# Ledger of designs, part 5: VH-VL binders against Nucleolar MIF4G domain-containing protein 1 (NOM1)

Target 1, 198 residues: Nucleolar MIF4G domain-containing protein 1 (NOM1), of Homo sapiens (Human) (q5c9z4r362to559)
Amino acid sequence: KKHVKGLLNRLSEPNMASISGQLEELYMAHSRKDMNDTLTSALMGACVTASAMPSRLMMEHVLLVSILHHTVGIEVGAHFLEAVVRKFDAIYKYGSEGKECDNLFTVIAHLYNFHVVQSLLIFDILKKLIGTFTEKDIELILLMLKNVGFSLRKDDALSLKELITEAQTKASGAGSEFQDQTRIRFMLETMLALKNND

## First folded at step 1 (VH-VL)

Design r1 (framework fv_ragifilimab)
Fold by ESMFold2-Fast, scan of step 1:
Structure r1 (fold): chain C 198 residues (1-198), chain A 118 residues (1-118), chain B 113 residues (1-113)
Amino acid sequence: as target 1 above (198 residues)
Amino acid sequence: QVQLVQSGAEVKKPGASVKVSCKGSGYTFTGYYMYWVRQAPGQGLEWIGVINPNSGGTTYNQKFKDRATMTVDKSISTAYMELSRLRSDDTAVYYCARDLFYGSFDYWGQGTLVTVSS
Amino acid sequence: DIVMTQSPDSLAVSLGERATINCKSSQSVLYSSNNKNYLTWYQQKPGQPPKLLIYWASTRESGVPDRFSGSGSGTDFTLTISSLQAEDVAVYHCQQYYSTPYTFGQGTKLEIK
């Protein structure tokens, strides 16, 4: 709906409380299904752009989802997550010309940081990327670790160590087959720094 | 200027209910969440819940969910917190506070002392 | 629930000297995506409500004197008053707003020697 899209177009840190309050009121006036569909559609339109979304704007949009997830109900975050994961899977599989994939991945990272999503989902995603281990996968792994690495260590240090071991084993088998091993080495150094509490 | 003005002190018997009011002025009342916090004599602060003055929607600390009721009257920019089935350990100063950044409280009411005694 | 623990329970400092108050959270309140610590400090004088001093662990609220500063990250935080004034006698409370329920430390009473 036009009203919801208008609120999101004006979203900023100073007006977060006002806008979340207005959205909460809309949830009282409309069915939860209609509001979830409308909010998710508007958020996807705002966050899934061809250009890399500025970090501040991305964080603010995901924080809004987290606030509503807490104040309105867990189905708000669950509905949005389902749409994000579905869209990410499609773009990841079929490709994209722009930064849509990066933006979707960053949304997932922030959903974890704001406690809408559990660490298990993040580890599952990272393990899948390590399994395929393409140049694109390495960049997505780095993007995720930069956004959530310390939180993953805090939440589940054992799973993080297992993930790092799997990545090291996969990289050892890569040899000269990879065009640019500099990025692989940087990824492993980033992982090792996280594991060693650097 | 922003100001939150609360109702006066109350003395109640165990088992009774108390209703504290908080009137906001100097800002758009419906534009900010309102929180309720209490402080027992000589003790720390304890969060009770939050209400959206625009919608009336509430979120309670699990500890108070069955006894606390938060409401608002937008026409007079006033929020209310009612606590039922009072016990002696509910004796405390009760505060309302305005939200600036989801959980950061920039303005507080002066407090309302609720004494529960037989 | 995140438990907030302050130390010391009480502190006596001479006028003009530095006062240091500590706050520890049972879980990290650092949000990695924005690199912000969801921690506030309040000043409470006798018979008055708490007054916001510092949010985001180190950002001073408008109108708060620059002798007040906040530092720390993750689970360990410090409030420093560089040169104690008579009007600084109060109880100081830390609070986390990283997750609900919002929780406060037990308070640190600051008094003059």
Scores: ipSAE 0.000, ipTM 0.417, lowest interface PAE 20.2, mean pLDDT 83

Design r10 (framework fv_ragifilimab)
Fold by ESMFold2-Fast, scan of step 1:
Structure r10 (fold): chain C 198 residues (1-198), chain A 119 residues (1-119), chain B 113 residues (1-113)
Amino acid sequence: as target 1 above (198 residues)
Amino acid sequence: QVQLVQSGAEVKKPGASVKVSCKGSGYTFTGYYMYWVRQAPGQGLEWIGVINPNSGGTTYNQKFKDRATMTVDKSISTAYMELSRLRSDDTAVYYCARGLEYSSSFDYWGQGTLVTVSS
Amino acid sequence: DIVMTQSPDSLAVSLGERATINCKSSQSVFYSSNNKNYLTWYQQKPGQPPKLLIYWASTRESGVPDRFSGSGSGTDFTLTISSLQAEDVAVYHCHQYYSTPWTFGQGTKLEIK
């Protein structure tokens, strides 16, 4: 609906409460399916761009989803997550010239930061990326850890330790396959810093 | 234990207004939606509206939109439903009921408030 | 608006026998994204508020006896009481929470024969 797109276009920190309240009223006035479809389409249009989305705007859009997820119902976040994951899988498999994949991955990171998804999902994604361990996978791992590393440690330190061990093992085997190991070394250093920091 | 306690029975004349209260206890009041439903003698259930106690946001059944007003006082965990311009056919038991999400079943109900509209 | 129609309006069943109450919605209350039917059954005894029995068409509320079961999907739903007991005498209501306005069936009065 055009009204939902208009609300998202005006979204900012100071008007978050007002806009979330207005969307909540729209959810109360319309079918759950219609609102979820409309909101998800509008959010995907706003967040899945060829250029890197500004961090603040991305966080505000995902925070709105989190608010609605907790006030309207868990189906709001679940519907959005399903759309994001499906789109990410498609772009990841076939690639794109822009930053769409990075933006979708950042959305997933913030869905975790705002308690829409659990750490298990994040670990599953990271293990998959470690399994394939391409140069693109390493950059996505770094992007995720930059956004959620401390929260992952807090939520599940044992799984983080396990993830780091898997990455170290994979890196040892992949050393001869990569000419420049600077990014792999940086990723491992980032992981170890997360593990060892207070 | 979760409990919804409503105000006592009311007798009103046609054209008057009635305000029914519903006090929640045993749970986080702002964590659940509050629904209002009525039942005329010997008839089925009819939804009036729903309010989010946290935001104050409301949705009304079109039939009651012009006459019903739902409010919440979070400080005393109490929801209110006021129905104005009462008619004889507004005679009914009025219930408040709780829901986990906007689109959910009503898991706990108040005991009901009988509103009689007559001379 | 979704219209909910129950059948029969009233039913008399002997103690220990099976009671079956039907509820039809004018539109599907099945939501494909979560595979759930937005259909609830309530039990209402004389002078009491309705009590939640079954939600999501077939999920029993905590504390509800196993003799109560719900089935169906989309537009046709059934509440079954496998072995009627004296305390089951009540009016039973179906309710859809798929689309506003939330609507209820007219109720089915269950009595002992």
Scores: ipSAE 0.000, ipTM 0.445, lowest interface PAE 19.6, mean pLDDT 84

Design r11 (framework fv_ragifilimab)
Fold by ESMFold2-Fast, scan of step 1:
Structure r11 (fold): chain C 198 residues (1-198), chain A 120 residues (1-120), chain B 113 residues (1-113)
Amino acid sequence: as target 1 above (198 residues)
Amino acid sequence: QVQLVQSGAEVKKPGASVKVSCKGSGYTFTSYDMYWVRQAPGQGLEWIGVMNPNSGETTYNQKFKDRATMTVDKSISTAYMELSRLRSDDTAVYYCARGFGELLSYFDYWGQGTLVTVSS
Amino acid sequence: DIVMTQSPDSLAVSLGERATINCKSSQSVLYSSNNKNYLTWYQQKPGQPPKLLIYWASTRESGVPDRFSGSGSGTDFTLTISSLQAEDVAVYHCQQYYETPYTFGQGTKLEIK
């Protein structure tokens, strides 16, 4: 545990290959369960903070997961994803005062960007947020699309088109207009820009 | 027709505070993030912070975190940036600019700028 | 913080000639997953606010003349004006939006020779 935290504390782009290699060595020397538990715990501690994470540091941590997912085994990414989704669901339902929810959501976005998860998961999450359609949901949708919109279009343009249609239908069916009606418009504009090759 | 109109020039003494306004028109004000950038005479551009005018959420450059406060009045489509405990090296033109948010933040429209002069 | 360095500090070019301005970032602003460079170019004329010219390193803003082009990837970027016009006299700034704090180059002053 101590070793893993030390490696993560030193993680940067220039030493990524060295640190991932050292973690691969640790996976060969210890049980997969113990290593997955330790790595996930350390990454959650590093990435899930009350303040917004610097984008580069978060990307570096998620990229490390992607490297290990491909070199050690797919269970590495699966274990981390399960922990992230579980924590996100809890914070989303019960609330928090800081940026923990945003940080967890950004981790999910980067897991997709680095090919640990497939577009189907992202679309499922976005459809659920459109279903509930609260002010917080609209901001999370925008956060996700800003991080992964271009990749979603590249991977599954048809599902993106369907998502946009669903969002437009939901917006037009609003009984009374929200105080955040203008953010709904911005979300739709963002979606249409992605569809139209921006 | 998108337009950002800022308040007029200010002259302040060291230790005072200044509050600059930026009124948006020609677009849905709460749909775009508002950024604040300054430029000292003959110097480069320096980012101060960004505000989501719909939610009121802010992100500050750490250099300005303890002195800058960004607020918004949605009813009049106006954003504000207040800088406290002014020093002579805070003399600059202060700009507001709109953008899409932190991960897509290129600034497509800028206010005309507000000159803030800090001198005794 | 990402440090943006422009070169040259000033440049004098004759009307109709090509002007080239360089921008270097202290670390890569290329996001490998989406293959996009988080870099913009702004034009600033005396007494005016900056005006967006180019975003995503090479995408020209609507209404910007096609003589302006951006190129480069990772850490090294170039703004090119293929045939300088009198109205192009300005200071040009590059900016990264890869990570906070957003940072700008020091500016390159373009003058007519």
Scores: ipSAE 0.000, ipTM 0.448, lowest interface PAE 17.2, mean pLDDT 83

Design r2 (framework fv_ragifilimab)
Fold by ESMFold2-Fast, scan of step 1:
Structure r2 (fold): chain C 198 residues (1-198), chain A 118 residues (1-118), chain B 113 residues (1-113)
Amino acid sequence: as target 1 above (198 residues)
Amino acid sequence: QVQLVQSGAEVKKPGASVKVSCKGSGYTFTDYAMYWVRQAPGQGLEWIGVISTYSGDTTYNQKFKDRATMTVDKSISTAYMELSRLRSDDTAVYYCARSGYLEWFAYWGQGTLVTVSS
Amino acid sequence: DIVMTQSPDSLAVSLGERATINCKSSQSLLYSSNQKNYLTWYQQKPGQPPKLLIYWASTRESGVPDRFSGSGSGTDFTLTISSLQAEDVAVYHCQQYYSYPLTFGQGTKLEIK
């Protein structure tokens, strides 16, 4: 409830253990459905804002989800992921004026970094964005690669290679409707650097 | 509607170069990459390379990297593939092809027979 | 390089009967992320360029008759013509688009008995 919002407002690295412990107690005292709904609502309110979320704060909130996913149960992470993906899909399709889409995409990146989701989901998302290949899609691809590129290479170098091949093919077919060809080149350079990094 | 039209048959001597053209029509030329594939008589298909019709950037099959040059003239919606230092085993029908979403080829040129003989 | 091997090199099938052509890849064409196989089939008649029949191992190109179907996953793929017609006499080629360089099988020549 109000208590959950208060805990999230105080969340930081030094008090992570205390706050996660208090949330575990709340899960024991309330129904799982009520707690999952409340926690997800509070986290979405904290992480999905019109302003770009500070990297450390975003990372701490997603780490909390990872801890509860391990200590309370896998349904905690699953419930949050479902809400994040649904909200991202809605904002992606219908648009927003702020940084809500960027923030949600960063949440997905950190869910992967903290082992709540597998690399398969990240590759699926990236291939969908390459499929549509708008200026917005290119910015989201760059944002994801910045956050998780090295981990993707480590986890599945073959899938990363195939992603790069798909991006090259799409870029080859790109027409003059793109004003900023610099962004496409930047994306391909980033992908090549991840593949050949030294 | 979509059509790829290639230049006519060529007969060349060993050591010469050949330049094959491929003109696209019925679609926005710069929206799709152009691929080049060859087929020697009675043999299978062999990929040469791909060129972005927008940027002119190329990717070559390693086997042809030293001898093949792909170019594009956007003003006339035409792609070119030049193969140098021809040998008798370069005798083949050379095709241009346009990709679908990925590297499956929904549209092909009619082919250009290049014969290399002394 | 991914090596594509077709079998048989040639086959003869009676009109109205089932024709089966096989294609093997030296490594898996199944991409774990999307669960798709990066495999195409083409039909080529004498003096003509190849014509796309199937992509993603089993998706028929628009305008291709229902009698053509693709199946298989990973390294073993099959093109099936359920009821052979006279116009189906051709050489059939498989192609992988999993990685560069793009590679094709050697072709299978289909003839009427």
Scores: ipSAE 0.000, ipTM 0.438, lowest interface PAE 17.7, mean pLDDT 83

Design r3 (framework fv_ragifilimab)
Fold by ESMFold2-Fast, scan of step 1:
Structure r3 (fold): chain C 198 residues (1-198), chain A 120 residues (1-120), chain B 113 residues (1-113)
Amino acid sequence: as target 1 above (198 residues)
Amino acid sequence: QVQLVQSGAEVKKPGASVKVSCKGSGYTFTSYGMYWVRQAPGQGLEWIGVISAYSGDTTYNQKFKDRATMTVDKSISTAYMELSRLRSDDTAVYYCARDRFYDSSGFDYWGQGTLVTVSS
Amino acid sequence: DIVMTQSPDSLAVSLGERATINCKSSQSVLYSSDNKNYLTWYQQKPGQPPKLLIYWASTRESGVPDRFSGSGSGTDFTLTISSLQAEDVAVYHCQQYYDTPLTFGQGTKLEIK
């Protein structure tokens, strides 16, 4: 267990191959359940902070999960995803106003970018946020689209068009001057740009 | 609780078509693929195809291509599988099954099955 | 197409004893990129749909008793029930999801001796 934490504390781009290889070796020596529990716990400890995570550090941790997902097995990514989604739901519904929610949402975005999760999960999350359509939801939608919008279009252009239509319909019903209409307009413009480019 | 509920048994004549429904509940319907599998009496399982509940994109077993049509109605969380030009050897229990999570690592929930009998 | 062959077709085992069911694929279902075997095992009781037992050849599905285990790699796979219980009487099916069309073995009927 201490060995896994030590490896993650040393993780950087130049030593990614070495560290992933050492973790693969540990997976051969221990049960997959024990290794998945240990790895997920260590990663969650690194990613769940009150401040925004540096983008490079976050990306490197998720890339390590992706490497292990593809070399050790798909259950590695599945175990980590389940923990991330569960924690995100708890923080989103009952949690603090810190950056923990944003950090976990960015982890989900990178899990998609590195092919650990399918586009259907991302669309489900975005559809849920459009359904509630609060100021926080709009910012999370923008954060996700910033990270994965082009990939979503490439993977499922029809579903992206349907999502944009749902967002436009919801926005047209939002007649409140208490909402920041500038941010709503920016979100829709971002969506439309993704639909029209390439 | 996750549940897949299929339509009732059907008796058809050779040359007819049958359409089986599968209603999902207790989960986000559009987040999972829906698979169709059949089992002839006393025989093994045979895969027909899969449909994305969100996009409607399909992948068919070539054996059933040109006879099978899979569709979804998201408004009622229901998937359909229609098999045309029925033959006596199409007599089987037809199952719908949900993809395990996002990773296609098996089928974690199955419908109760729909018996389709093709006889003259 | 990948052909899945199970053996034996039927097996009788005494309560409390070990049951072993084999599954062979006509080509490897081990994927080099993730080093995983794309093989599942299902349990099917009369009048019921199949129930997922094991995925990734050796990973037990949540809620499945510890007495069930899967092993093997490449083309040869085994499902083991370490201590047979009465409720384990069923037909067991292996399946590959390495390539389309997805294919199943013919099934192995497990009975009490």
Scores: ipSAE 0.000, ipTM 0.425, lowest interface PAE 18.4, mean pLDDT 82

Design r4 (framework fv_ragifilimab)
Fold by ESMFold2-Fast, scan of step 1:
Structure r4 (fold): chain C 198 residues (1-198), chain A 120 residues (1-120), chain B 113 residues (1-113)
Amino acid sequence: as target 1 above (198 residues)
Amino acid sequence: QVQLVQSGAEVKKPGASVKVSCKGSGYTFTDYYMYWVRQAPGQGLEWIGVINPYSGGTTYNQKFKDRATMTVDKSISTAYMELSRLRSDDTAVYYCAREYGLSYWYFDLWGQGTLVTVSS
Amino acid sequence: DIVMTQSPDSLAVSLGERATINCKSSQSVLYSSNNENYLTWYQQKPGQPPKLLIYWASTRESGVPDRFSGSGSGTDFTLTISSLQAEDVAVYHCQQYYSSPYTFGQGTKLEIK
């Protein structure tokens, strides 16, 4: 629906309450499936770009999803999450030239920060990336931990410690496979800071 | 355990107002939309409106928009539907029903109904 | 508004026989993106609220006997009771949840012949 795209294009902190209220009204007036598809398509169009999305705009879009997730129903967040994860998997597997993968991964991070998804999902994703441990995976691990590391520590410090130990073990075995060790070092430094900074 | 309990039967004169309550128990009240539906004697079901207990947001069937008012009191997990300027053809059993909003866009739980009789 | 029309208005069927109730929507309630029909069936016994029987046109609610089945797509739907039992005497209502306002059929009264 063109009207939903128009609302998202005007979205900002000061008008968040007004826009979320208008969207809630549309959800009550239309089928929930139609609205979920429309909202998800509009959000994906706004968030999946070749350039890195500005942090504030990304957070505002995900915060809107969180508000609707809690006011309209949890299917709003679930529908959006499924679309994000599917798109991320496709881009991750088949590649893209821009920052689409980074943007989608940041959306997942903020869905966690705004309580749409649980820490278990984040740990599952991070464990998968540690398992494959390519240069691309290391960048995504670093991106996620910088966005949600302290929240993961607060929610489940023991699982975070276990994840860090797995990453350290993997890094010890993979040194010669990477020409540039700088990013592995930055990832491990970030992990050590999270572990020791209590 | 999970149930919707409505207020008792009402007898009203034409022109009066009636306020029906619906108390949810055994579930998180704010996780479900609350719908109001009525049924005149021997007739089919007719939707009045829906309220989101979390936000207080409402959507009304246009037929009832100028006479019906839906509200919630989250502290006691109770929804209300007030219908004003009653006519004899408003005589009906009034039901509350919940809709989960996750993937269940149908009424999985109904109140027992409140008979409202409008007569002179 | 989507208008829901049921047929027949009333039906008398002997115990153990098949009962068939039809429901027609004035426009399609099939959502192409998920290929699901946004149609429910409710059973209402005298003095009781409606009880959910079938959702997504053909998915039986938990605890509903398997003699109840729903079929159809788009605008034409059927509720079938394969072998009528005494406890099945009720009014049956179809409802669409494709578009607001949610609308119901007029109801079909099922009684023993």
Scores: ipSAE 0.000, ipTM 0.426, lowest interface PAE 18.1, mean pLDDT 83

Design r5 (framework fv_ragifilimab)
Fold by ESMFold2-Fast, scan of step 1:
Structure r5 (fold): chain C 198 residues (1-198), chain A 120 residues (1-120), chain B 113 residues (1-113)
Amino acid sequence: as target 1 above (198 residues)
Amino acid sequence: QVQLVQSGAEVKKPGASVKVSCKGSGYTFTGYYMYWVRQAPGQGLEWIGVINPDSGGTTYNQKFKDRATMTVDKSISTAYMELSRLRSDDTAVYYCARGYDILTGYFDYWGQGTLVTVSS
Amino acid sequence: DIVMTQSPDSLAVSLGERATINCKSSQSVLYRSNNKNYLTWYQQKPGQPPKLLIYWASTRESGVPDRFSGSGSGTDFTLTISSLQAEDVAVYHCQQYYSTPLTFGQGTKLEIK
């Protein structure tokens, strides 16, 4: 819907309350199914671009989802998450030309930061990436840790320690297969810095 | 007290194989990477490879990949490096060394060295 | 491969005097993301294995005397012994761990005059 897209195009921290209020009114005037479909479509269009989305703008869009998740209902966040995961699966499996995968992954990170999803989901995703351990997986792991690492440590330090051990073990066998050892080293340093309070 | 104790000197003919052992004590053997380095008489140090004693995973210097085999026996805290198809220029002191950190390739403890002489 | 070159090949220094050993890498060993130099120094006495002295270019290993210091960044590194003692007679090796294969300098032999 054009109206919803117009609201998202103007979204910023100072007008967050106004825009979320207007969206709440739209949810009262229309079916939740229609609004969820429209909002999710508009957010995906705004957030899943070929170029990397600016961090502030991405956070603002996901924060809006979190607000509506709280004020309208948990199905708002659930509907958006389902669409994000579906799109991520497709792009991860079949590839993309630009930064769409990175942008989707950052959306998932901020859904965690704003309490729409639990740390368990993040750990599941990271463990799967460590399992496959491709060049792209290492970059996604770094992207996630950059956005949520300290929150993961605060929420579940034991699972973080286990994750780091799995990554270190996997890295020992990956040396000959991976062309750029610098990125694996940086990932492990990032993980150890999180473990060691750096 | 951390110690790495290596097997004794070997004399081999060209074409033979040599297997050097390195027994770790005074630390958790599986907690640290084991590196292998050699030094020809009067020359600098040359890296052969590294093994993770916990997983058995290895990374070799490409120069040695087709001839070197690194293994571990966790039950006796011992690492092995076997070098096959020996040449006269393989004459060197062979060292095992413990990695300081799983993340980095510098070494805090070294074995005493094993002299391998390849002649005739 | 990153080639490590030390200078001089050998030097003689009087007891109590300053000794300086240089190490140059063919490529930078400074990792910009963490601002660390992947460079280490070892001391090797005749008939003995090398002993860790300095890592991360300037961090002294526990138990290493204060007279030993490392400096430099990127491609140019220096090991300094501020006041040479008799027990410091050895060959000194620099090593990079920035990329595989791990590589060492040729060594610098330090002797007393």
Scores: ipSAE 0.000, ipTM 0.460, lowest interface PAE 14.6, mean pLDDT 83

Design r6 (framework fv_ragifilimab)
Fold by ESMFold2-Fast, scan of step 1:
Structure r6 (fold): chain C 198 residues (1-198), chain A 118 residues (1-118), chain B 113 residues (1-113)
Amino acid sequence: as target 1 above (198 residues)
Amino acid sequence: QVQLVQSGAEVKKPGASVKVSCKGSGYTFTEYAMYWVRQAPGQGLEWIGVISAYSGETTYNQKFKDRATMTVDKSISTAYMELSRLRSDDTAVYYCAKSWDYLGFDYWGQGTLVTVSS
Amino acid sequence: DIVMTQSPDSLAVSLGERATINCKSSQSLLDSSNQKNYLTWYQQKPGQPPKLLIYWASTRESGVPDRFSGSGSGTDFTLTISSLQAEDVAVYHCQQDYSYPYTFGQGTKLEIK
């Protein structure tokens, strides 16, 4: 729907309440399926760009999803999450020309920050990246920890410690010329800083 | 304790208009859409349309678009459905209904019998 | 518009026996994003409004007895009453809430033999 895309194009911190209220109104007037499809499509168009999305604008879009998830219904966040994860898996596996993968991963991080998804999902994603442990995976791990590390520690300190141990074990076995030892070291230092309350 | 209470039965002549009311209680009226459905005697259910209790924005079944008007009065938590240019085949029980969490119509009004005869 | 067709138009079943009502849609009601079928069942007793029984094709509404069950996916759906009780005598309606305009089947009248 043209109107939904127009609302998202104007989205900013000062008008968040107005725009979320207008979207809640549209949800009351239209079928659940039509609104979820339209909103998700519009959000994906706004967030999945070849250039890195400004952090403030990204947070505002995901915050809008969180507001609707809590006011309209949990299916709003679930529908958007499914689309984001599916697109991320495709781009991660087959590649992209720009920053689409980074942008999608940041969306997932903010869905956690705004309480649309649980810490278990974030830990599952991080464990899978540690399992494959490519240069791309290390950068995604760093991006996620930058956005959610403190919240992960608050939500599940034990799982965070286990994740760090797994990463250390994987890193000790790497040692190949293909691996970026400097970035691996920086990742481990970042993880240890989180563990040590730094 | 959600309850939808509709206005009483009406008898109309062909060509007249009827306005049915539906008063909601036990929930926040403006948080949910109000739907209108009718049922002719011995027949199935027929969807008329939906109105947002928040904005007043409407979506009509094309069959009723030129004759039906849905409105809401937030101050008294009441929705209205007016049907104009009545014909004998508009004789039916008219229901208002709401959906909780967008999963079917979980609460219905008791129905309003509208009889159109000459 | 999505056309909903029920079968049979009426049936008579003995107390304690199984009653089965079918509903077909002219197009799929399965939402690919959440894997839910947007098919709802209602029970309507004489002089009363319809009462929600089942949504998402198979999820029983709170307070509905467990003898009522819904099944099916896509275009073919079934409402089953495993052991008919006297209070179950009613007209049963299926509805698609997949897209506007919402449409209903013609209804199935269930009676005691």
Scores: ipSAE 0.000, ipTM 0.444, lowest interface PAE 17.4, mean pLDDT 84

